# VHH binders against CTO1 family protein C17G9.12c, part 29

Target 1, 274 residues: CTO1 family protein C17G9.12c, of Schizosaccharomyces pombe (q9uue0)
Amino acid sequence: MLYIVDFDETITTYDTIHLLAEAVNKPEEWSVISDKYWQEYLAWREALPHSTTLTSYLPLLGGSRYLEEASIKRIEKSQYFSGLSEGALDNIVQLITLRAGFVEFINALVPDLRVSKTIFHVLSVNWSARVIEQTLLHHTDLTADLLCVHANDFDFDTSTNTTNGRILARNASSLLMNSTDKVREFRRIVQTDAVSSPLNVVYIGDSPTDFGCLQISPISILMRSNQKYYDILSRFEDVQLVDISEFPVQKAVPGKKIIYTCSDWCAIQKAFLA
Key: E = the ipSAE of ESMFold2; O = the ipSAE of OpenDDE; V2 = 0.75 times the mean of E and O plus 0.25 times the DockQ between their complexes.

## First folded at step 18 (VHH; framework vhh_7mjh_2)

Design s3 (from r6 with V100I; at its last look DockQ between E and O 0.81; V2 from the best seeds 0.75)
Fold by OpenDDE, look of step 18:
Structure s3 (fold): chain B 274 residues (1-274), chain A 118 residues (1-118)
Amino acid sequence: as target 1 above (274 residues)
Amino acid sequence: EVQLVESGGGLVQPGGSLRLSCAASGFTVDSNYMSWVRQAPGKGLEWIGRIYTKGRTSYNPSLQSLVTISRDNSKNTLYLQMNSLRAEDTATYYCARDQIWYTGKDYWGQGTTVTVSS
């Protein structure tokens, strides 16, 4: 199987972006940037119409891309992250907590990955690809040759090992900023790594940025990090939520996408590696 | 399960104060950005202020002089203090777990209504 997995609150117990901000240790400047984003988001959120299907909901989610792009531009323009070292980013790894069962799952999976020469993929809209990679390499038996992190990251000067504060795409065709960007990269990954087995692709995510990938992946798993997201999906007419313990469902309901739900990685391990 | 429950709303006289509480469950308030937002009848959402993971606060400039946001980590509760209330402060007040970076991960309570009237 080919695994494509979200990071924050799918692999981790919480969002890690604030740890990046804290690494710079300019809380006042960060608050200006983050507050502006939040206010713009509130305006967008208020204007967002309700949907009755996942299919109709996804384009609306995609409409927020201008918010994320504007935020990235603000960060770059402010030079907020300018001068941050790779070492400082690496130190963030120690602050990240992983969901229960994830390490066990990965360690159980690694031998199979090596035999099959399959890459474990992480796909995230966060611009912390280095942190993601270092986190997984630190806590699991994954090695760099078995892991590919698709996310944004900082532009680092190789001579100084510090960033100029710019944000670039890493292992992605362009910046990953929203659900539609994830879908784009998901398709690219599948086209490259799952040509021989297109039905053996598993996507695991937890939030609306994952909804597009959950819709198109042959096997989709919603990590239940927040009941809100479960509730949103549960109301869609073209979605059928099923507990992962019932995997695999033999009879699909026509017109509905099956999305399996789980609360931890132990359940995923039982479903796929038992 | 993530939950936010606001309380403390009610009728307040002009010039009075409000103190609202937001009890969180399923996550810790000090590990997230938390905001207060309000919506007056027939009007849009208005951001009141935010408290960051490290305890720093920021406020809407139009309300800054009248608002204090705090939290009690031991109770996993967020607070809003607002003074010198006017009729235009009548609204439903919401606490929210903020989205820090990309959109979609915010979570809101059901809200508590404050009516400012003589």
Scores: ipSAE 0.777, ipTM 0.915, lowest interface PAE 0.8, mean pLDDT 94
Fold by ESMFold2, look of step 18:
Structure s3 (fold): chain B 274 residues (1-274), chain A 118 residues (1-118)
Amino acid sequence: as target 1 above (274 residues)
Amino acid sequence: EVQLVESGGGLVQPGGSLRLSCAASGFTVDSNYMSWVRQAPGKGLEWIGRIYTKGRTSYNPSLQSLVTISRDNSKNTLYLQMNSLRAEDTATYYCARDQIWYTGKDYWGQGTTVTVSS
């Protein structure tokens, strides 16, 4: 099985990205950046037309690129994230809690990971691949050689060994900002890892940035972090939501993509790891 | 399950004051950025202001002297105090758990309607 998994609110209980901003502790500078993004987001969100299918909705989500790029430019121009040490980033790990059953699921998977019977990737729009990696290494039996994180990351100034204010892609062809970017990198992961060994591909995510990958993955799982996202998907004429306890369904509805749903990793382990 | 319920709307005379409440459940208001946003009839969304996790507030400059955002963490409730109300403040007022990046993870209440009229 090739697992490609979102981080925030899929692996973690709560979104973690605001912890990065709070570690800098410059709240007035941060409010200038984040309030502007929120206002631009409100305008974009209001202009979205109604969609009755996931297929028609996904291009609309991709239209967010201009406001996401503008936000990154404001962050970099202000130098807001300059000066964080690796230790400051590692301290954020102490504040992160994992969703029920994840540690047990991953630790049960480690023997198969060591012999390449299964493969595990994280695919995230988060700003710190380092925090993602350290969280997983700290809480699980994973070792660095068994884990690949595809996300954004802070760049470092080698003379000070602190962050330099830039945000760069890590293990990705370009920055990961929206659902379209995740689909791009999902396809690259599948092409690389499925070429020499046929593995079933599972994508697991919780939010609209995952919707593109949920549509295209052979096996798709929505982690129910928020009823809003379940409700959005349930209205689409080309989507069928099915509880993971029914995996695998024997008879698909023609013209609908099956997306399995669950609330924790215990349900996934029961379905996939007999 | 996340839920936001606004209350306190209604009819108020010009020059009057009104306090709106937003009761939250399924998450804690002090672990998230929380906003008030309004929409006048036939108009777009207008951001009113935000309260940050540590309690700092920021406001739309055009409204800053007229509004105050506060919260009571023990009741998990957000407040919007509005003073010196004008007819142009007639709108549906929403509280939102807002976002800072790339997730579409904002969550909104159903709104409460405020009408400013003699």
Scores: ipSAE 0.669, ipTM 0.889, lowest interface PAE 1.4, mean pLDDT 90
ESMFold2 (binder alone), look of step 18: mean pLDDT 83; pTM 0.833

Design s4 (from r6 with Q99H; at its last look DockQ between E and O 0.80; V2 from the best seeds 0.73)
Fold by OpenDDE, look of step 18:
Structure s4 (fold): chain B 274 residues (1-274), chain A 118 residues (1-118)
Amino acid sequence: as target 1 above (274 residues)
Amino acid sequence: EVQLVESGGGLVQPGGSLRLSCAASGFTVDSNYMSWVRQAPGKGLEWIGRIYTKGRTSYNPSLQSLVTISRDNSKNTLYLQMNSLRAEDTATYYCARDHVWYTGKDYWGQGTTVTVSS
């Protein structure tokens, strides 16, 4: 199987982006940037119409891309992250906690990955690809040759090992900012790594940025990090939520996408590696 | 399961104060950005302020002089203090676990209503 997995609150217990900000230790400057984003988001959120299907919801969700792009531009323009060292980013790894069962799952999976020469993929809209990679390499038996992190990251000067504060795409065709971007990269990954087995692709995510990938992946798993997202999906007419313990469902309901749900990685391990 | 429950709303006289609470469950308030937002009848959402993971606060400039946001980590509860209330402060007040960046990961309570009237 080919695994494509979200990071924050799918692999981790909480969002890690604030740890990036704290690494710079300019809380006042960061608050200006983050508050502006939040206010713009509130305005967008209020204007967002309700949907009755995942299919109709995704384009609306994608409409927020200008918010994320504006935020990234603000961050770059402010030079907030300018001068941050790779070492400082690496230190963030110590602050990240992983969901229960994830390490066990990965360690159980690694031998199979090596035999099959399959890459474990992380796909995230976060611009911390280095942190993601270092986190997984630190906590699991994954090695760099078995892991590919698709995310944004900082532009680092190789001579100084510090960033100029700009944000670039890493292992992605362009910046990853929203659900539409994730879908784009998901398709690219599948086209490259799952040509021989297109039905053995598993996507695991937890939030609306994952909804597009959950819709198109042959096997989709919603990590239940937030009941809100479960509730949203549960109301869609073209979605059928099923507990991962019932994997695999033999009879699909016509017109509905099956999305398996779980609360931890132990359940995923039982479903796929038992 | 993530939950936010606001309380403390009610009728307040002009010039009075409100103190609202937001009890969180399923996550810790000090590991997330938390905001207060309000919506007056027939009006849009208005951001009141935010408290960051390290305890820093930021406020809407129009309300800054009247608002204090705090939290009690031991109770996993967020607070809003607002003074010198006017009729235009009548609204439903919401606490929200907000997201640092990119959309979709915010979570809101059911809200508590404050009516400012003589």
Scores: ipSAE 0.802, ipTM 0.922, lowest interface PAE 0.7, mean pLDDT 94
Fold by ESMFold2, look of step 18:
Order: C-alpha cells, then sequence, then structure tokens
Structure s4 (fold): chain B 274 residues (1-274), chain A 118 residues (1-118)
C-alpha cells in the first residue's frame, strides 16, 4: 500500500501553521500580514460560484493561487520568518498533539515499511517540513529513512544557521499552496513509487486542499476533522461518501467517486491492518 | 463536533449599544484565530476584526472606534461589543474560526441578525 497523507488536522489534532507564526513572537508585524490575507480570502470566497460536482469545484479552488502567492510575498518581504534556529523550530514539536490512533497505526506499519511492502509519504501545504519530520520522528517508531515529507520549508542562511525569511519547496517541484499543487505532487509520487511497486495507492486528507487528491486516488479517505467538509462533498453529484467500516465497496455507482470517511486512525487500522 | 453559535442580535435604536456572543464547541477559542464578520442586506462580507490566540485584537480601521472584541476562555465564548450603532450597522453578524491559510478550513456560525432602526 502506498500511503500519501495530509498533515494538519489529518495526522494532527489541530492546525499547526499558526504555531510557526507565534514562535517568531512579532505580533504587530504578523497582524499586518495575516489580516491582509484574511481580507483577500473573504473577497475570493464571496466571489466563489456554487458548484454541483467535485469535478467543477476543483478548478475554482485552483483560482486561489494569486492570493496565496501574494501572502507568501508579503511574508518574505517583511522578513517575518528570518532568524529562527533549528532548535526554535524543534521546540514547536512539543506543542503538537496527534489524532487518536495515528501513533498506533504508523507503529504497526513500520515492519512493512522496513521491507518496502508498504510506503508512507506526507504531502502538505505546511510551511515547515522540518516540524512535520521532527513531529513524526519524536512521536512514532518511524526513522528518517522510512519517511518522506513533501511540503514547504524555511530556507536557511548558512552563515548564521538560522532561517533567512524565504519559503521554498522541499521534496516537491514547486511551492505547495493549494489543491492543484497537491495533485501535481501526488502524481509525481505515484509515478515514482507505484510504477516501481504494484502497491495500491491511498490518499488521506481532511479539507479542500485535499479534494483534488481525493478525487484521483484509487482509495480515498476523508478524515472528518470538520463536518463542513463532509457536507460540501456530500452535496456533489459525482461523489459517494462511505464509512470506512464498509471498505472495500464493490457496488460503485457509475460516474461517482467513492470517498471513504472516518473520524480517527483506529478506524483506518481496523479496515486495512486488522 | 466543531460548532459556533452566535446570539444577542435583535432590534436596537440608533445610538444604542449591543453585545453579541459566539459560543464555541469542539475546540477552544484561545487556540485559534477568531474573527467577527458582517453582511448587510444585499452587500458583501465585511471583516470587523480578529482576536489572536494570545489575546491581541486587530480591527477593520473603519470600525475600530465602534467595536471591541473580547473572549471568556472559561465559557469558550467570543464577544463583540458594538457602540453608537447606526442604521448602516444593520447586518447579519458571523463569528468565524479562521486558521485556514492554504487549507480553506474557515468555519462559520449561522449568524445573528442586528437591526438598527427606530
Amino acid sequence: as target 1 above (274 residues)
Amino acid sequence: EVQLVESGGGLVQPGGSLRLSCAASGFTVDSNYMSWVRQAPGKGLEWIGRIYTKGRTSYNPSLQSLVTISRDNSKNTLYLQMNSLRAEDTATYYCARDHVWYTGKDYWGQGTTVTVSS
């Protein structure tokens, strides 16, 4: 099984990006950047047309690129994330709580990871691949050789060994900012690993940035972090939501994508590893 | 799971004051960025202000002198105090959880209606 998994609110209990901002502790500068993004997001959201299918909804989500790019440019121009040490980033790990059942699930998977019977990737729009990596290494039996994180990351100034204020792609062809970017990298991962191994591919995510990958993955799981996202998907004419306890469903409706749903990793473990 | 319920709306006279409440469940208001947003009839969304995890507030400059955002962590509740209300403040008022950069994870209550009229 090739696992490609979102991080924030899929592996973690809560979103972690705000922890990165708070670690810098420049709240006046942050409010200028963050409030501007939110206002631009509200305008974009207001202009978003209704959609009756996931297929027609995904291009609309891709339309957010200009506001996501503008936000990153404001962050870089202000140098907000300049000057963080590796230790400062590692301290954030201690503030992160993992979703129920994840540690047990991943630790049960480790023997198969060591012999390449299964493969595990994280795919995230988060700004720190380092924080993702350190969280997983600290809380699980994973070792660095068993884990690949595809996310954004802070760039480092080699002369000071601190962050230089820029955000770059890590293990990805370009920055990961929206659902379209995650689909691009999902396909890159599958082309590399699925071609080399006849593993089935499963994508696990919780939110609209995952919807593109949920549409195209052979096995798709929505982690129910928020009833809103279940409700959005349930209205689409080309989607069929099914509780993971019914995996695998053999009675597919033509023209509908099956997306399995669950509330924790215990349900995934029962369905896949029991 | 996650729920936001606004209350405290109603009819108020011009020049009056009103305090809106937003009761949260399924998460804690002090672990997230929380916003108030309003929508006047036939108009677009207007951001009022935000309270950050550590309690700092920021406001739409056009409303800053008229509004105050606060929270009570023991009740898991966000408040919007509005003073010197005008007819143009007639709107549906929403509270929102907005830690949604790159994720589209904003969550909104159903809103509470404020009508400023004689």
Scores: ipSAE 0.616, ipTM 0.875, lowest interface PAE 1.8, mean pLDDT 90
ESMFold2 (binder alone), look of step 18: mean pLDDT 83; pTM 0.834

Design s5 (from r6 with K54R; at its last look DockQ between E and O 0.81; V2 from the best seeds 0.75)
Fold by OpenDDE, look of step 18:
Structure s5 (fold): chain B 274 residues (1-274), chain A 118 residues (1-118)
Amino acid sequence: as target 1 above (274 residues)
Amino acid sequence: EVQLVESGGGLVQPGGSLRLSCAASGFTVDSNYMSWVRQAPGKGLEWIGRIYTRGRTSYNPSLQSLVTISRDNSKNTLYLQMNSLRAEDTATYYCARDQVWYTGKDYWGQGTTVTVSS
């Protein structure tokens, strides 16, 4: 099995971007940037039409990409993260809380990964691929050769080990900002790592940025971090939500994508590694 | 499971004050950015203010002098205090677990209605 997994609130118990901001410790400057994004988002959210299918919903989600892009530009222009050290980012690792059962799942999976020489993939719109990578390497039996983090990252100077405050793509063709970008990278990963077994791909996510990948992955799992996202998916005519305990469903309903749902990683372990 | 429940709405006289509560469950309020937003009848959403994970607050400049946002971590509850209310402050008030990055991560309560009238 090839696993491609989201990070924030899929692997972690809460979004971790605020920890990045707090590492810089300029709360007033950050509030200016963050508030601007939030206000722009509110305006976009209000204008967003309702959809009855996941297929029709995804293009609408993609319409918000300009918000994320504008925010990144503001961050870079302000130089908010300029001067931040790799060490400071590494210190964030100890602040991150992982979801129940995740460590056990990964540790149970690692022997199989080594035998099959399969890489565990993380796909995230987060700004620090480094923090993601260090988190997993710190808390689990994963080693660097078994892990690939596809996310954004700060541009670091190797001589000073500090960032110039710019945000770049890491292990991705371009910046990862929304569901459409994740789909792009998902397809790249599958083309590289799942050529011989295209049906043995599992995507695990929790939020709208994951909806595109959930739609196209052979096996899709929604981590129930927020009932809102479950409710959204449950209303779509082309989606069938099924509890992970019923994996694998033997007969799919024509015209509907099966998305399995779970509350923790123990259930995932039972489904795939038992 | 994430849930937000606003309370404290009702009828208020002009010049009066409102104090709204937002009880959160399924997550901790001090681990997330939290906002108050309101919508007047027939009008769009208006951001009131935000409280950050470390307790810093920011407000809509047009409302800053009249608004205080706070939280009680022990009760996992968010609060909105607003003074010197006018008829224009009549609206449904929402609390939201708002987002720092990427769209779709916000979560809203059902709202509580405040009517300012003599």
Scores: ipSAE 0.759, ipTM 0.914, lowest interface PAE 0.8, mean pLDDT 94
Fold by ESMFold2, look of step 18:
Structure s5 (fold): chain B 274 residues (1-274), chain A 118 residues (1-118)
Amino acid sequence: as target 1 above (274 residues)
Amino acid sequence: EVQLVESGGGLVQPGGSLRLSCAASGFTVDSNYMSWVRQAPGKGLEWIGRIYTRGRTSYNPSLQSLVTISRDNSKNTLYLQMNSLRAEDTATYYCARDQVWYTGKDYWGQGTTVTVSS
């Protein structure tokens, strides 16, 4: 089984990107950057056309690239994230809590990960692959050789051994900013870690950046972090939401993509590892 | 699980004041960025302001002299104080959980309507 899994609010209880900004502790400068993004996001959100299918909705989500790129450029131009030490980033790990059942699920997988019967990847638009990696290594029995994180990361200035204010791709062909980017990297992961059957790939995510991967993965799981995202998907004519307790109803349903739903990792463990 | 319920709207005379409330459940208001946004009839969304996790506020410059955002963490409730109201402040007022960055994870209440008229 090839697991490709979102991080924020799928593995973690809460979104963690704001913790990165708070670690810098320049709140006035952050508000200038973040308020601008929020206003651009509001305008983009308001302008979205109505969609009745996930297939027609996904290109609209991809249209967010310009505002996501503008936000990263503002962050880099301001040098907001310059000067963070490895220790400052690692301290963020102590503030992160994991969703119920995740630690047990992963620790149950470790024997199979060691012998390559199972493969585990994180795929995220987060800005710190380091924080993702350290969170997983700190809280679980995973070792670095069993884990691959595909996300953005802070670049380091070797002369000061601190971050230099740039955000770069880690284990990805380019920056990961939206659903289209996650689909691009999902496909690269599948091709690199080739499996003989599509039934061996599962994607797990919680929110709109995951919707593209949820559409194309052979097995798709929506972690119900928020009823809003369930409601969005439930209205699409080409989607069928099914509680994970009914897995494996995974035969092709003409005209509809099956996306399984669950509230925690205990349900996933029961469905896949029982 | 997550709910935001705005209240306190109604009819108010020009020059008057009004305080709106937003009761949150299923999450804590002091662990999220929270915004007030309004929409006048037939117009687009207008951001009013935001309160950050540590309590710092920021405002739309065109409104900052007229509004104040506050919260009561013990009641898990967000407030919008509006003063010197004008007819152009007639709108539906929404509170939103808006720690949105690259994910589209914003969550909105149903809104409360404020009408400024004699």
Scores: ipSAE 0.703, ipTM 0.901, lowest interface PAE 1.3, mean pLDDT 89
ESMFold2 (binder alone), look of step 18: mean pLDDT 83; pTM 0.837

Design s6 (from r6 with W101S Y102S K105S; at its last look DockQ between E and O 0.80; V2 from the best seeds 0.00; counts 0 for: pae O 2.01 > 2)
Fold by ESMFold2, look of step 20:
Structure s6 (fold): chain B 274 residues (1-274), chain A 118 residues (1-118)
Amino acid sequence: as target 1 above (274 residues)
Amino acid sequence: EVQLVESGGGLVQPGGSLRLSCAASGFTVDSNYMSWVRQAPGKGLEWIGRIYTKGRTSYNPSLQSLVTISRDNSKNTLYLQMNSLRAEDTATYYCARDQVSSTGSDYWGQGTTVTVSS
């Protein structure tokens, strides 16, 4: 299996991005940045037209690029994330809780990861690939050579050995901000790893940034972190939601993409590793 | 199951005050950024304000003198105090678990309707 997996609310129990921002401890400056993002998000959300298919919905999700870019530009212009040490970033790891069954699932994969029978990637729009990496290394039997994280990351100032306020792409061709960016990088991962190793590909995610990858992956799993996303997908005429306990479905409904659903990693382990 | 339930809406006379409540379950309000947002009939969404995890609040500048957001962590509940209400404050009022990047997932209550009858 080639696993490509979202981080926030898929591997973790909760969204983690605010933990990065709060570690800077500039609450007035952060409120200016983050309140503006939320207001722009509200305007964008309100303008979304009704969609009856995932295929027609995905271009609308891609329309969020301008507000995601504007947020990162505000962060960089203010140099909000300047001055964090590697140790300060690593300390955030202690605040992150993993979703039930993930540690057991990934530790069960480690022997196959060592011999390349399976491959594991994280694909995320998060701002710190380092925090993602350290979280996984801290809580699991993964070693750095078995893990590849495709996300954004903080750049470092060589002279101070602290973050310099810029956010850059890590193991990705450009910044990862929305569903379209994740599809771009999903395809690059598959082109590299599936060609060199003929593994079946599974994508696991929980939210709209994952919807493009859920549409195109041979095996697609929705982690049910927010019931409204299940409800949205269930209404699409070109989607069939199936509980992971029924994996693999013998005959799909023609014209519908099967997306499997589950609430934790124990269900995935039972379906794939039993 | 994550749930947000707004209450306290209704009919109020101009100049009156009203306190709205938002009871949360399935997550803790002090571990998330929470917002109040309103929508007047025929208008777009208008952000009222946010309370941060450590209790700091921020407000829409046009409403700042008229509203106060607070929470009671022991009841897992948010409040919106509104004063000196006018007909233009007639709207559906929502609480939301909000987000600061595309990593998050916002969650909304069903709203509570406030009508200021002149």
Scores: ipSAE 0.840, ipTM 0.943, lowest interface PAE 0.8, mean pLDDT 91
Fold by OpenDDE, look of step 18:
Structure s6 (fold): chain B 274 residues (1-274), chain A 118 residues (1-118)
Amino acid sequence: as target 1 above (274 residues)
Amino acid sequence: EVQLVESGGGLVQPGGSLRLSCAASGFTVDSNYMSWVRQAPGKGLEWIGRIYTKGRTSYNPSLQSLVTISRDNSKNTLYLQMNSLRAEDTATYYCARDQVSSTGSDYWGQGTTVTVSS
């Protein structure tokens, strides 16, 4: 199977952006940037209409792209991360908390990945891709040849090993900012790595940024990090939520996409590796 | 699963104060940015303020002088103190777990209603 997995609150227990901010340690400047994003987000959310299907909901989610782009531009313009070293980013790895069962799952999976020469993919709208990669390499038996992180990253000067504060796409065609961007990259990954087995693709995510990928993936798993997101999906007429313990469902309800749900990676391991 | 439960709402006289609580479960409040927001009848959402992971706070400039946000990590609970209440402070108050990265998502509690009236 080909695994494409979200990072924040899917692999980790919480959003990790604050760890990056704290590495720079300019709380006043960061508060200005983060508060501006939050204010704009609230305004967008307030205006967001309701949907009865996942299909109709996804285009609405795409409407937040301008917020994400504006936030990135603010960060770059402020040069908040300018001068941050690779070493400082690497130090963040030990501060990241992974979800229960994830390490065990990956370690159990690695032998199969090596035999099949299949890459484990992480797909995230956050940064830093470097931090994500180092986190997985540090905590699991994954090696660099078995892992590909598709996310945003800082532009580093190779001579100084420091960043100029700009944010670029890493292992992606362009910046990853929303659900639409993740779908774009999901399709690209599948086209490259799943040509011989297009039905053996598993996507695992936890938030609305993952909803597009959950809709189109042959096998879709919602990590139940937030009841709100579960509730949203549960109300859609074209979605069927099923506990991962019932995998695989033999027959789908016509017109509905099956999305499996789980609370930890132990359940996923039981479903796919037991 | 993530859950936020607000409490402490009720009727308050003009000039009085409110103290609201937000009990969190499924995550630790000191590992996330947390905000208070409110919605007055017939109006949109208004951001009140935020507490950061290391305890720093940021407030809406229009409310800064009247608002204090704090937390008790041992209780995994967020607090909102607001003084010198006016009729226009009548609203449903929500606590929220902020997603300040490029996620475009958040989680709110069910809310607690405060009515300011003589």
Scores: ipSAE 0.173, ipTM 0.593, lowest interface PAE 2.2, mean pLDDT 92
ESMFold2, look of step 18: ipSAE 0.825; ipTM 0.937
ESMFold2 (binder alone), look of step 18: mean pLDDT 83; pTM 0.825
ESMFold2 (binder alone), look of step 20: mean pLDDT 83; pTM 0.828
OpenDDE, look of step 20: ipSAE 0.131; ipTM 0.583

